# Ledger of designs, part 91: VH-VL binders against o27280

Target 1, 266 residues: o27280
Amino acid sequence: MDSMNVPEVLEIKRIVEESESVKTFIFSWDFRREVRPGQFVMVWDFRDEKPMSVSLIDPVRSEIGISIRRVGEFTDRVHGLSEGDLLGIRGPYGRGFELMGRDILLVGGGIGMAPLAALADEATARGMRVDALVAARTADELLFLDRLEAAGVNISTCTDDGSCGFKGFAHERLLTLEENHDMAAVCGPEPMMFQVMRILDERDVPAQLSLERYMKCAVGICGQCCLDDTGFRVCAEGPVFWSQELSRVREFGRYRRDPAGRRVPW

## First folded at step 3 (VH-VL)

Design r8 (framework fv_azirkitug)
Fold by ESMFold2-Fast, scan of step 3:
Structure r8 (fold): chain C 266 residues (1-266), chain A 121 residues (1-121), chain B 107 residues (1-107)
Amino acid sequence: as target 1 above (266 residues)
Amino acid sequence: EVQLVESGGGLVQPGGSLKLSCAASGFTFNTYAMYWVRQASGKGLEWVARIRSSRNNYATYYADAVKGRFTISRDDSKNMVYLQMNSLKTEDTAVYYCVRPSYYEGYFDVWGQGTLVTVSS
Amino acid sequence: ETVVTQSPATLSLSPGERATLSCRASQSVGSYLHWFQQKPGQAPRLLIHDASNRATRVPARFSGSGSGTDFTLTISSLEPEDFATYFCQQYDSFPLTFGQGTKLEIK
């Protein structure tokens, strides 16, 4: 609708630094525009606009939170802002996560924990048992552990360097977790998601995965939304997909696209 | 189990100094902001000071009534928060509570048992 | 600063009766108003946060309502342990401010 396509200028109510590279920006939000875990908004700093996943959804406080990792010029500028400063927000956009069953496994890598933290809040409020596998390169890059613990989530961690929890990758840690779940939700680097998806598929656990790199396609600013082998339109169906849909995509976990649309290995 | 235990209260003369301590346990202390709140006998609650986590550069905030006289600090290696009180006045007489807010600093979640500070006239 | 005012100052009721406590802010605080219970010699205990959300281990007889400037704490059927002082607090703007309290007394 027209109101979703016009940026609303909002004041940054609070900033919480989650790590040296990640901050959560909290805004007042009118929940007549519903927001669900797995959806994203376009963040405008009055110069550039970028898609960001919603990491906090609090209709009681009338607030949303957006967690942003410092990775380039736009995010560096946004990280330089203070409480009271203004940003443009439009959306929400995209398909959110679906919840089913009595228990859920969350597998998040780095900033991929952001949309999963919002999902954890919804799942716990619904009375589900929530287990989270939180993965990062180092202990300093593990996100939302205290927030997840406060919500009653059962947490497992892994770091590539062994600085916290299991030493190794998310899929290696998952192989040591022998519990069955009714469903899973996965968000993080595409190679991690591919490996995790394969294990969950072998265990007959239905999984939803978020392809955040294609969020721009959902708002019509990227023309390259079709996936190989399926003719699947990411901009129409994404960013959240069921594992059964992604298992037929040859480029998932193998290739990414550069700005010219060329396939580049991970 | 989350616990906050205050100490360091006592009787002091006007113009004197006291340092309050709060020992935290049962949670990841270094990621939370910490507050001091006081209550005079038969009176309401009054916010005194706030210190944010290291990720927010230990930013400090004070109520106007204590600004320039009180200093809030923390030692994350010991899970401690402190309140250094200088130039004490009779109107500073109160029970002082150490308080942990919710993770995104939306409400006061966990309170210590309090420590009494008496400033005699 | 946002001034928070509670009424009545004292409320005398018997066990089994309904208690209604009021809190008014001098300017809108949205839903960022919280209720605390305090018994003599004890620290305040969080009852309701964000106007209407019951805190952990708080009995179902406690409920909160309101938004903007006018807020109410209701205790549907008083138990002997409910006779205490109740404070409201806004967490919308600094300085953080509390009401002066409503003392709930046995009649």
Scores: ipSAE 0.012, ipTM 0.557, lowest interface PAE 8.4, mean pLDDT 86

Design r9 (framework fv_azirkitug)
Fold by OpenDDE, second read of step 4:
Structure r9 (fold): chain C 266 residues (1-266), chain A 121 residues (1-121), chain B 107 residues (1-107)
Amino acid sequence: as target 1 above (266 residues)
Amino acid sequence: EVQLVESGGGLVQPGGSLKLSCAASGFTFNTYAMYWVRQASGKGLEWVARIRSKANSYATYYADAVKGRFTISRDDSKNMVYLQMNSLKTEDTAVYYCVRPSYYEGYFDVWGQGTLVTVSS
Amino acid sequence: ETVVTQSPATLSLSPGERATLSCRASQSVGSYLHWFQQKPGQAPRLLIHDASNRATRVPARFSGSGSGTDFTLTISSLEPEDFATYFCQQYDSFPLTFGQGTKLEIK
């Protein structure tokens, strides 16, 4: 038994409201336990447990941040919490992003920007040039723009309704950008990621993509997050995958499995 | 490019009122909390007031010394933050700075030039 | 509230010398201690944040150290432009509080 699999009860240090639907919960963190952008933690509200990406890694202040979008009963309860309240956190788990090269492109949609924001901080700290394509349905849903800007990231925005930046989807905006990068990191709605990956592949840009699947154990045992045909466990072999790996995953961009294990189309 | 410019300072009688203004530019103003900090001549700095962003419901906080007398407010459409000062006292005499914190309010990274408020009979 | 105390009140040194400024908090503030430089007639300038991190465009001769209650700002070799007043400030809890300042003057 690894002690890392036992939830640590942590106090919410502060809460940042990123948007109407997204809050960042900040915790004190002992960095003797390493955490990487792209990894996730299991958040336990003493009733249910859900995987959440780490969106802030601050070794200077000894803090981590977890950005949570309000989407259901669990997140509703969590969003009702206040500073000083407690949550159980275990992890981190999974494979995080790897940085390579000097120029990196980040493509994020909605809450998918959470792990990418953490990656952006690391990349810029390393002196990399970071370009970020930040996509959302509306301007009000664009996340982390000021944070990214402060870090020195070159930002391009995209909104479905055109309320900010390019009107359209992320892959459409990407098609208008001719510059290539040494590497790309992608996270967001799977249909978005699928289209973005195809474009990046055509341009011979190495890409890493973070998948979201229903996870229960987070330790590769239960199989709930197993990808069809490949046997990849998103919690163990992922959630970050290289595009070459995902090219082997038939279900990618097409469907996922719900908590009951049924196929649900995207 | 990022800039804060205070205005509205001046001489006022004890018990009087004054409203300070701060014009922000060069950043997404409506996503940041804003602060007022003051400094009496030859003395240290004192936190005065804090107003959070819209996303945080424009929550306001005050130092005990000014609570009930000062009101911090903002107009995001104009990139302005204000400090309404009522019932002024001689000890309120100071240079008042408009200050922007870091994104997650970890430290003060941008300061205005300050505006002098003198309360004297 | 957390009281922040600086020492010495005045420090007289010559260019080229090493300056050591102290800041003590009445209770632990972790690493949430910042240093500011202020010159006459100017607003404070962020110098060091979170105990040991130089702010943008701050020369390497400036360094910060410490955690908990005791903090130190060090200027390895004083330049003429470094003679100013230095303030420390805790950002651990509200109300935010500043030290009374250390005036670094030319000997």
Scores: ipSAE 0.036, ipTM 0.579, lowest interface PAE 5.2, mean pLDDT 93
Fold by ESMFold2-Fast, scan of step 3:
Structure r9 (fold): chain C 266 residues (1-266), chain A 121 residues (1-121), chain B 107 residues (1-107)
Amino acid sequence: as target 1 above (266 residues)
Amino acid sequence: EVQLVESGGGLVQPGGSLKLSCAASGFTFNTYAMYWVRQASGKGLEWVARIRSKANSYATYYADAVKGRFTISRDDSKNMVYLQMNSLKTEDTAVYYCVRPSYYEGYFDVWGQGTLVTVSS
Amino acid sequence: ETVVTQSPATLSLSPGERATLSCRASQSVGSYLHWFQQKPGQAPRLLIHDASNRATRVPARFSGSGSGTDFTLTISSLEPEDFATYFCQQYDSFPLTFGQGTKLEIK
């Protein structure tokens, strides 16, 4: 019987390069520990441990995938690993997305598409109609377009520089899209999520948003997981929150926390 | 709109060489492993070779029947997969298919139309 | 190597009948067994992946079952376009291996 707080040393089964800066690492997984889209795991390279969203959940193949963007020393080391190398994985942690209704809109920016790709697979398997708005700074940073297309997802793209799809920001593209969805799920840079949330709230579309903020712990004893106005801890009560909950948080979309817990403007 | 188009097949004498090409379009080519699978007339399908993506150091794998004679390679800048076939034998006569696996490699998802290689004395 | 064996070699049926095709692996392949349809002059087409999952745009009359060493492809009510050769393939271990095919022909 495994505890979710005990790290398992797992062999990297496959690595897929999603973009210049993003790789998906695939591991065999024992699904006696259920994993849901929106949850994260702690990835341990035997020196440091960091939270990473689960981007592939495949109980038929007994595999999970973890997509990691190269942003610093830890992720640089992990990106240097090869098939057959070992990583420690513990979890899953956090609450996952809830699915309801017949139609879902996914709005993802950059690496935020990772948990949404897993959600798209689950929603499609459930028989839901899935529309995805995939946003990035440039075409090279758009993630999972081929995977989403293979799953039968209706895709709209948006790039800040206009190199693919709509030229502009995600919220600007969203204003030109049809409003008929039973729910939405959003993940990406916090300023993008804030603007998307406001539009969905005005359209009376219930939305869940995933906050992948910097965290120091996975067991809920951590000030850096706490939202300043509500007391919600991302690792304990998140990372997925309903838009109604986040609309009460003054910090959301305006400030982030650095590793020392200080407020820093986006 | 995902397409794989093979070329380079033809008639060659035993001991000869041929280089097959596969042009990929409609997907992000550089993230996928690529395969060659062949089928002799009246026979089943036979896996020939596999090449992984740059993330996996372009690792190559070959069926025992072709190991040492065939070389699989790719050019990500051109979205091309190649199969260099040397020291060809009459047993290599087959239709050769370029194949893309599923996104995270688990099954053969997309097949080209194939190119016929005939090795005859 | 894992040997994959299909039976029968040829199956003669009429439109509207149920077809049941068998595939047996020499050792356990888990659920990593796939089914392909091939018509003369065409490339193989994926029908079922991972034992029981229908591929995109494959009609509901096609279903797969089994695990370990014994697998079955079922076509609940044959249509004229279903008369083709069917191959199973294991993707559990290298070298990847295919069955020799079952030819489904009109009676």
Scores: ipSAE 0.132, ipTM 0.616, lowest interface PAE 4.9, mean pLDDT 86

Design s1 (framework fv_bamlanivimab)
Fold by OpenDDE, second read of step 4:
Structure s1 (fold): chain C 266 residues (1-266), chain A 119 residues (1-119), chain B 107 residues (1-107)
Amino acid sequence: as target 1 above (266 residues)
Amino acid sequence: QVQLVQSGAEVKKPGSSVKVSCKASGGTFSSYAISWVRQAPGQGLEWMGRIIPIFGTANYAQKFQGRVTITADKSTSTAYMELSSLRSEDTAVYYCARDSYYEGWFDPWGQGTAVTVSS
Amino acid sequence: DIQMTQSPSSLSASVGDRVTITCRASQSISSYLSWYQQKPGKAPKLLIYAASSLQSGVPSRFSGSGSGTDFTLTITSLQPEDFATYYCQQSYSTPRTFGQGTKVEIK
């Protein structure tokens, strides 16, 4: 029988270069194992294992995509791979996004757009109106713009340096938008998400936010991704949380725990 | 699509135990939790507990703690619910259901197993 | 435990009627609320999840709304096959709990 905890060795079918630092790796997927936007998988390169968000879910082609940003040794190795090479994939894990209403706002920063891109596909397929605020430091770091546009998403861009769209941060751009949505999904740097959440709460817009924490087991056993005070495990109770849940999380937007378990500020 | 098929009706004496099975087919068993919900005649639905097969861990409603045991066999894609020290009040239809466990919805449901406890 | 209270416990309606059922949670459950339909002798059927998301295959005449503590299931135009008992269920915390049910009967 299917074992979720054992990595399945999969061949890389395609590689999409999203940006200078981000690649999407596409795999064949047996959709008898359901996967939802916001969930993550553990990627194993036979040396190390890292959690990665699912950025593409295509039941028609029986494929999933995993977008990976080049940030360290593990991702350096993975970025060196070619089509036809093998990776171990186990999962999916965690709580994904829930769609509700007719109009949805997506707010993403950097690689945080990965799970939101998958969510956008599902939302548009369901006939929802999707607005996306895509933020990055610079224009060349904006992700999935063409893909989102093709899906019928209304895109607003925001860059720290003003090289594309609104000059400033995502929450600043959000303040200039007056339209209300039935719900919002947010993923990106935690300081960004914190500010965005505050605005959405003030506007009474239900919001879901995807957190990133150091994950080791992905199955809620090791506790490395446990959030202080609440006991929420990002890998089990998350990584997607409702704003009301995060309001109980003291560390949200303030600090995180490093691989050694030490508190480090954002 | 996932289907859940439960074992047949049971008639038990007070003080005895009953074990109901729930076999999953048409999908992946290890990707979901299995919840057990019972319904007494003419009454509402009552959640008893759930198991996450991949972990083998079960959680129970406090009301049934000490009397209920939920297990799962991944090799046969079958979940089990055993209720001991049966009472007349335990007379009900017992359902298994696929539990999303993250979102918490139940779908699909088994067809139900009638358990009658009588002297 | 989170208590779920449905209103009304029963109602009589005619085909074509708009039917509204409410569910109140004893505390905020965000949007972790599902609605089920149950017919006599059958298992419950999932209609709505996440408070307002329509389950695949469920007619569009069914809709859910609400967040926090107050939720509503609406049937815009009641059909003959809709006469049944409906339950809300919170999935915010364990133990999972259901409303007491609302029986929709023929007027």
Scores: ipSAE 0.000, ipTM 0.484, lowest interface PAE 14.3, mean pLDDT 91
Fold by ESMFold2-Fast, scan of step 3:
Structure s1 (fold): chain C 266 residues (1-266), chain A 119 residues (1-119), chain B 107 residues (1-107)
Amino acid sequence: as target 1 above (266 residues)
Amino acid sequence: QVQLVQSGAEVKKPGSSVKVSCKASGGTFSSYAISWVRQAPGQGLEWMGRIIPIFGTANYAQKFQGRVTITADKSTSTAYMELSSLRSEDTAVYYCARDSYYEGWFDPWGQGTAVTVSS
Amino acid sequence: DIQMTQSPSSLSASVGDRVTITCRASQSISSYLSWYQQKPGKAPKLLIYAASSLQSGVPSRFSGSGSGTDFTLTITSLQPEDFATYYCQQSYSTPRTFGQGTKVEIK
């Protein structure tokens, strides 16, 4: 049996408080089990299991980090843990980001900045020039600014309320930024990603977008994942998708599914 | 290119409180944490606590828990460290420093504020 | 709390000497260690972070090594401006803790 599908009980080495609602949990990791930016792991608190994106990949220190936003019962319990406590980790799973060219743009909204922070580390280590647009509703929801600065990333910020940087949405700020990127990676709320994707498409910048809702499908839990009317099965290839694939999906950025599977507007 | 400028020296009586300011300029104030470190005459460096201004979240060393309060005013890009119930042992130079809280190294540092507690 | 122990507490050296300062953590801190230089009446200056990464603008004669619990700061050819007190600091956990300092004095 391969070790990827067997939960490993790991000790929490360090906890970094990113915001009032977000913490990064850092674990020792054996890099014989490869981890790439954009991949996720299943986090098990010995009662429930949830998918979480990997936000730190550090082979030099032999560490990975998992950033978790407090939104419900599971995440509330995990946020109550301390250094030295144990969590089960299974994975990694899913398709990670692919780097190409020399100049890249990262566009992150809220917790969506987590997998992009790991990508920024890899891109700068490869000698790439990295521009990051970090977006949130308010200043206290902007994440990883210190880490991006430490990596040598050129940072632009925007908040809906104007509490930090540009006042407005990510796509409005993007219109004021230079257009000379070889690729982009985007992660955040689906409506934000849709608007950003359209601008990048007009600029002929190939983009990769991470869709959190397909993480469980990638581990086989749902059995079938199709995007809207296209009939395209994506769960084996997700959660990261190229913009060309998503531009053909009528549902992307316009509709979500409720618990009964009904289509509802964002 | 971040610079930190602290308030001037203070002489305080035992039992009083002191509030030291640290004004940041250059770069985004919310892109880093601010740590407070003190140094008693002829002694080493002692970490007191930190604040992440963007979140208002503060952490304190156990020794100072209950009498130190670290705050930030994002509108003025200023962090504050208030120490209450002052004792003669609190006589020290107090530094603020930009804290790369992921790595935890400190750079740049403020110039320091001398606080003398005497009757 | 993680305790940081430096040795020696002081040393006397001449210009051109190789100086070695050691720092030991009470538990493993991986490579979450920084070194600082402090001159009388001045704020500390960051020399090295992540145990071995040289801060921009710091002369190449300074180097750091180590991992886990044992760390070393080396100055390969001591210059007049290097007479100062040196501190190690761990950032593995909160609270952040410093070593007691090593004073490098003129022989």
Scores: ipSAE 0.007, ipTM 0.518, lowest interface PAE 9.9, mean pLDDT 84

Design s10 (framework fv_bamlanivimab)
Fold by ESMFold2-Fast, scan of step 3:
Structure s10 (fold): chain C 266 residues (1-266), chain A 119 residues (1-119), chain B 107 residues (1-107)
Amino acid sequence: as target 1 above (266 residues)
Amino acid sequence: QVQLVQSGAEVKKPGSSVKVSCKASGGTFSSYAISWVRQAPGQGLEWMGRIIPIFGTANYAQKFQGRVTITADKSTSTAYMELSSLRSEDTAVYYCARDRQYEGWFDPWGQGTAVTVSS
Amino acid sequence: DIQMTQSPSSLSASVGDRVTITCRASQSISSYLSWYQQKPGKAPKLLIYAASSLQSGVPSRFSGSGSGTDFTLTITSLQPEDFATYYCQQSYSTPLTFGQGTKVEIK
């Protein structure tokens, strides 16, 4: 137990280019500071600090990986870094996924596959049967397929444009798949997660969903991390929630918060 | 069916603290949230806060922030509300209530605990 | 905080009457509104949730309507056991807030 709220300056050991817009940054990690799939860390470039999900957890090599999509000024700067450069990392923070049963389903959209890839590694290492539905807008945006295949995961894909696998959305593809799972884990755009949760609820499959909302503060004490009707703070109480908790959150799937806390429709 | 049973009436001096219990029976305790709502004599209902036992985390109305602490003990299926720095204005009936669907609507309610603050 | 205002604060009615109680939110709350009944010395009882959904075990003479900022609870053919205080409550955002109550008294 060291001070998890003080950033440790770590060297970028390796960078994996996952797609044109996504890179995984790999660091040596001291596993006396436990990390679980579904948790996040704060990444500090010595100018700004942003939360990022852990996408690789490898205690054998003493490494963690953090997958980052290029979507703004901070992520653009981080994408410009090279192996050997330094970043500040603190954490981990938040509630991770819990594995239950023998047969699990993962449903990931875009960068949402990042925390699910770490979960897939743990589940397969425990001898579980893992089915993954990997969704994206186009084939070039499908993430971690090679890693999932190497882990022994049964993969189904869908793309909005039909360039790989089923043509359509994740929830449309899910309707064509047989469901005999003990649990599911879901991460991706909030509207996708809402539709998927609804189907899983009808099938009586308990699901865990990871909310990757905008976070303003480093440790989750500000209202920007809060779900209105439950008072959940994503970085304090989440980011992983059971579907029973989210199925009655009216904000989920309908709107988000801007930096002033105002509701903005999806 | 879930039932909520609260602790008995309390008489407290100004400046002291009170801790009210709410014991749940039936259902899975960690599968729902517990809210605390108070009602001063002849007045309306006022939400104080809630706890989600599965996370052990609580939310409070700003008016009570810093004076109220809501906790839960999963092993005894009991939620607690502790209010400190008591004033005469805190004289009220305090209710616990189940938020089954996390939508912020309440069923069932506990029977209520009368707390009187007087010198 | 979202302010909930009920109208009227009290009303007198006879058995068999149609009673309407209104509730206004200070901002749009979509359909995140519940109605409760409270009798003297008793805890409140949930009647309606999600603006219009009748809670199991509640008589069909109770109904809710409305969306946004304006909501109504209607009791058709008032019964002796319906003389009570009624509260609306928003669940759109924390802190959760209640209306001031409407007392339905025998005429």
Scores: ipSAE 0.000, ipTM 0.398, lowest interface PAE 16.0, mean pLDDT 82

Design s11 (framework fv_cemiplimab)
Fold by ESMFold2-Fast, scan of step 3:
Structure s11 (fold): chain C 266 residues (1-266), chain A 119 residues (1-119), chain B 107 residues (1-107)
Amino acid sequence: as target 1 above (266 residues)
Amino acid sequence: EVQLLESGGVLVQPGGSLRLSCAASGFTFSSYGMTWVRQAPGKGLEWVSGISGSGGSTYFADSVKGRFTISRDNSKNTLYLQMNSLKGEDTAVYYCAKPSYYEGYFDYWGQGTLVTVSS
Amino acid sequence: DIQMTQSPSSLSASVGDSITITCRASQSISSYLNWYQQKPGKAPNLLIYAASSLQSGVPSRFSGSGSGTDFTLTIRTLQPEDFATYYCQQSYSTPLTFGPGTVVDFR
C-alpha cells in the first residue's frame, strides 16, 4: 500500500447497468499486479478521487470491474461517462478477504454485494460451496443475482418491503438459514453487519467484515483510522476485519460521527 | 423531533380484549423496529413485544405469547398492540419505545397508557 | 432467558454525593448493557448504552463501566434531579430483560 502511487489512466472498456443507481465500469488490467476480492482502488475523474471496491476480477479476459452507486457529485459525474472515456485508477489497496474451509456464507446489503461478488467468483472457482444472502430495501436494489446464479451460488434474497424473497432484514433471514459454514464474509450497512456478526458469533462461525469507512486508512493515511474503545489501530489493516476484533468495539454498528465528531445513533 | 404518543388504555374485565396504539413522528418510521414495554404499579420494567421495521418479524415475552399480537401500519406511522384474554397480571402502564436500530436499546419513549384489568 | 440483578435495591444519598449502582447478568453479555433513569410519574429515559457510551444530552456526571457479567453505573456529585429509579437492561439476546431497579432516595 502506498499513498504516493501515481494513478494509471485507463479507458472504460465496458459499462454494465446493474440497477437504476449502480453501474459497473470494466477496464483492462495487467494481472502482474495481483488483485484480490475485498481490495479497493482509488478512482480519479481528473477532479476528485474516491475509493471504490473491486467487484469483478477476471484474469481470463484480463479485466477488472468497479461498481459505483450514484450518491453525490463525484459519482454523478462518473455515471455520466461512456465507453471509451478515461478514468485514473490507483491501487489496488487494502486487505482482501481470506478464504477458509469448504462451505462459506456471504451476506451482502446493497452495494456491499460488489466486493462479495468478486469473492463468490474466487470461492466457486476453488470448488467451495457458496451460500449468499443478498439483502436490499426493494427487489430492484438487489445486486448481482444473475452473476451469482451463473457462478453456481446458492442464493437467498431478503427485501425490507417483501418484493423479493424473505420480507424483513438480513439478520432476520439469516436466523432461518442453515448453520453449516466454515466462514462468512459480510459487507453492507454497518447496523446490518453488526446484527449479522452477533448471530455468526453465536454460531461459532468466523466472519470477515468489510468496513467502507476505513478504506482511506488502507492507503497509508495516518490519523483518520481509530476504533473507539479498543485502541485498535486500523492504519495497517482494513477495510476487511475479523469478527473477533469487531465484537469488542462498541462503535461498530451502534453509532456514527457527526461533523463535530460527536457520537450519533444509527 | 421524535415523538411517540400512546392511546387506548382503559379499565377492562378479566378475559377481555383491548387494542393499544402508538402514533410516531419525527423519524422514518418504516426504517426502525418498534417495541412495547410495560410496568405494573410499583414494579419494574418488563419488555413485552417487538416488531421489525417491515413488520415481517415479531417477538414476544413468554408471559404474553399466544394472547398478544403486535402490528404496524407504516403508511400511518402507527404501532399497535392487540391484547386478548387479559389477566389481572397484565395491569400496567404500557410504553411505546423506539430502538436505536437493532431493537436493543431504547432512545425514545412515549408517556405510557394505563391498562387496568379488574373485576 | 438472561436474568438481570441490581445492587443495592435502594440507597439514600445527599446532593453532592457520588454513588455507584451494580448490575449483574446471569451469563456473559459482552458490552450489550444499557442504563435507564425513571423519575416519578415519567417515562424512562436512556442514560448509557453499550455499557459505557453516554447518550446525547445526558450530563457527564453519569458514567458506565464493565463487561461480561458485571457492570456499574456511577453518578458523580449527585444533583436534586438525580433522585430517581435506575434500571439496567441487556440487549444481547431476546427476550430483552431489565434489572429490578435501584431506587435513589434523598437522605
Scores: ipSAE 0.000, ipTM 0.394, lowest interface PAE 17.6, mean pLDDT 83

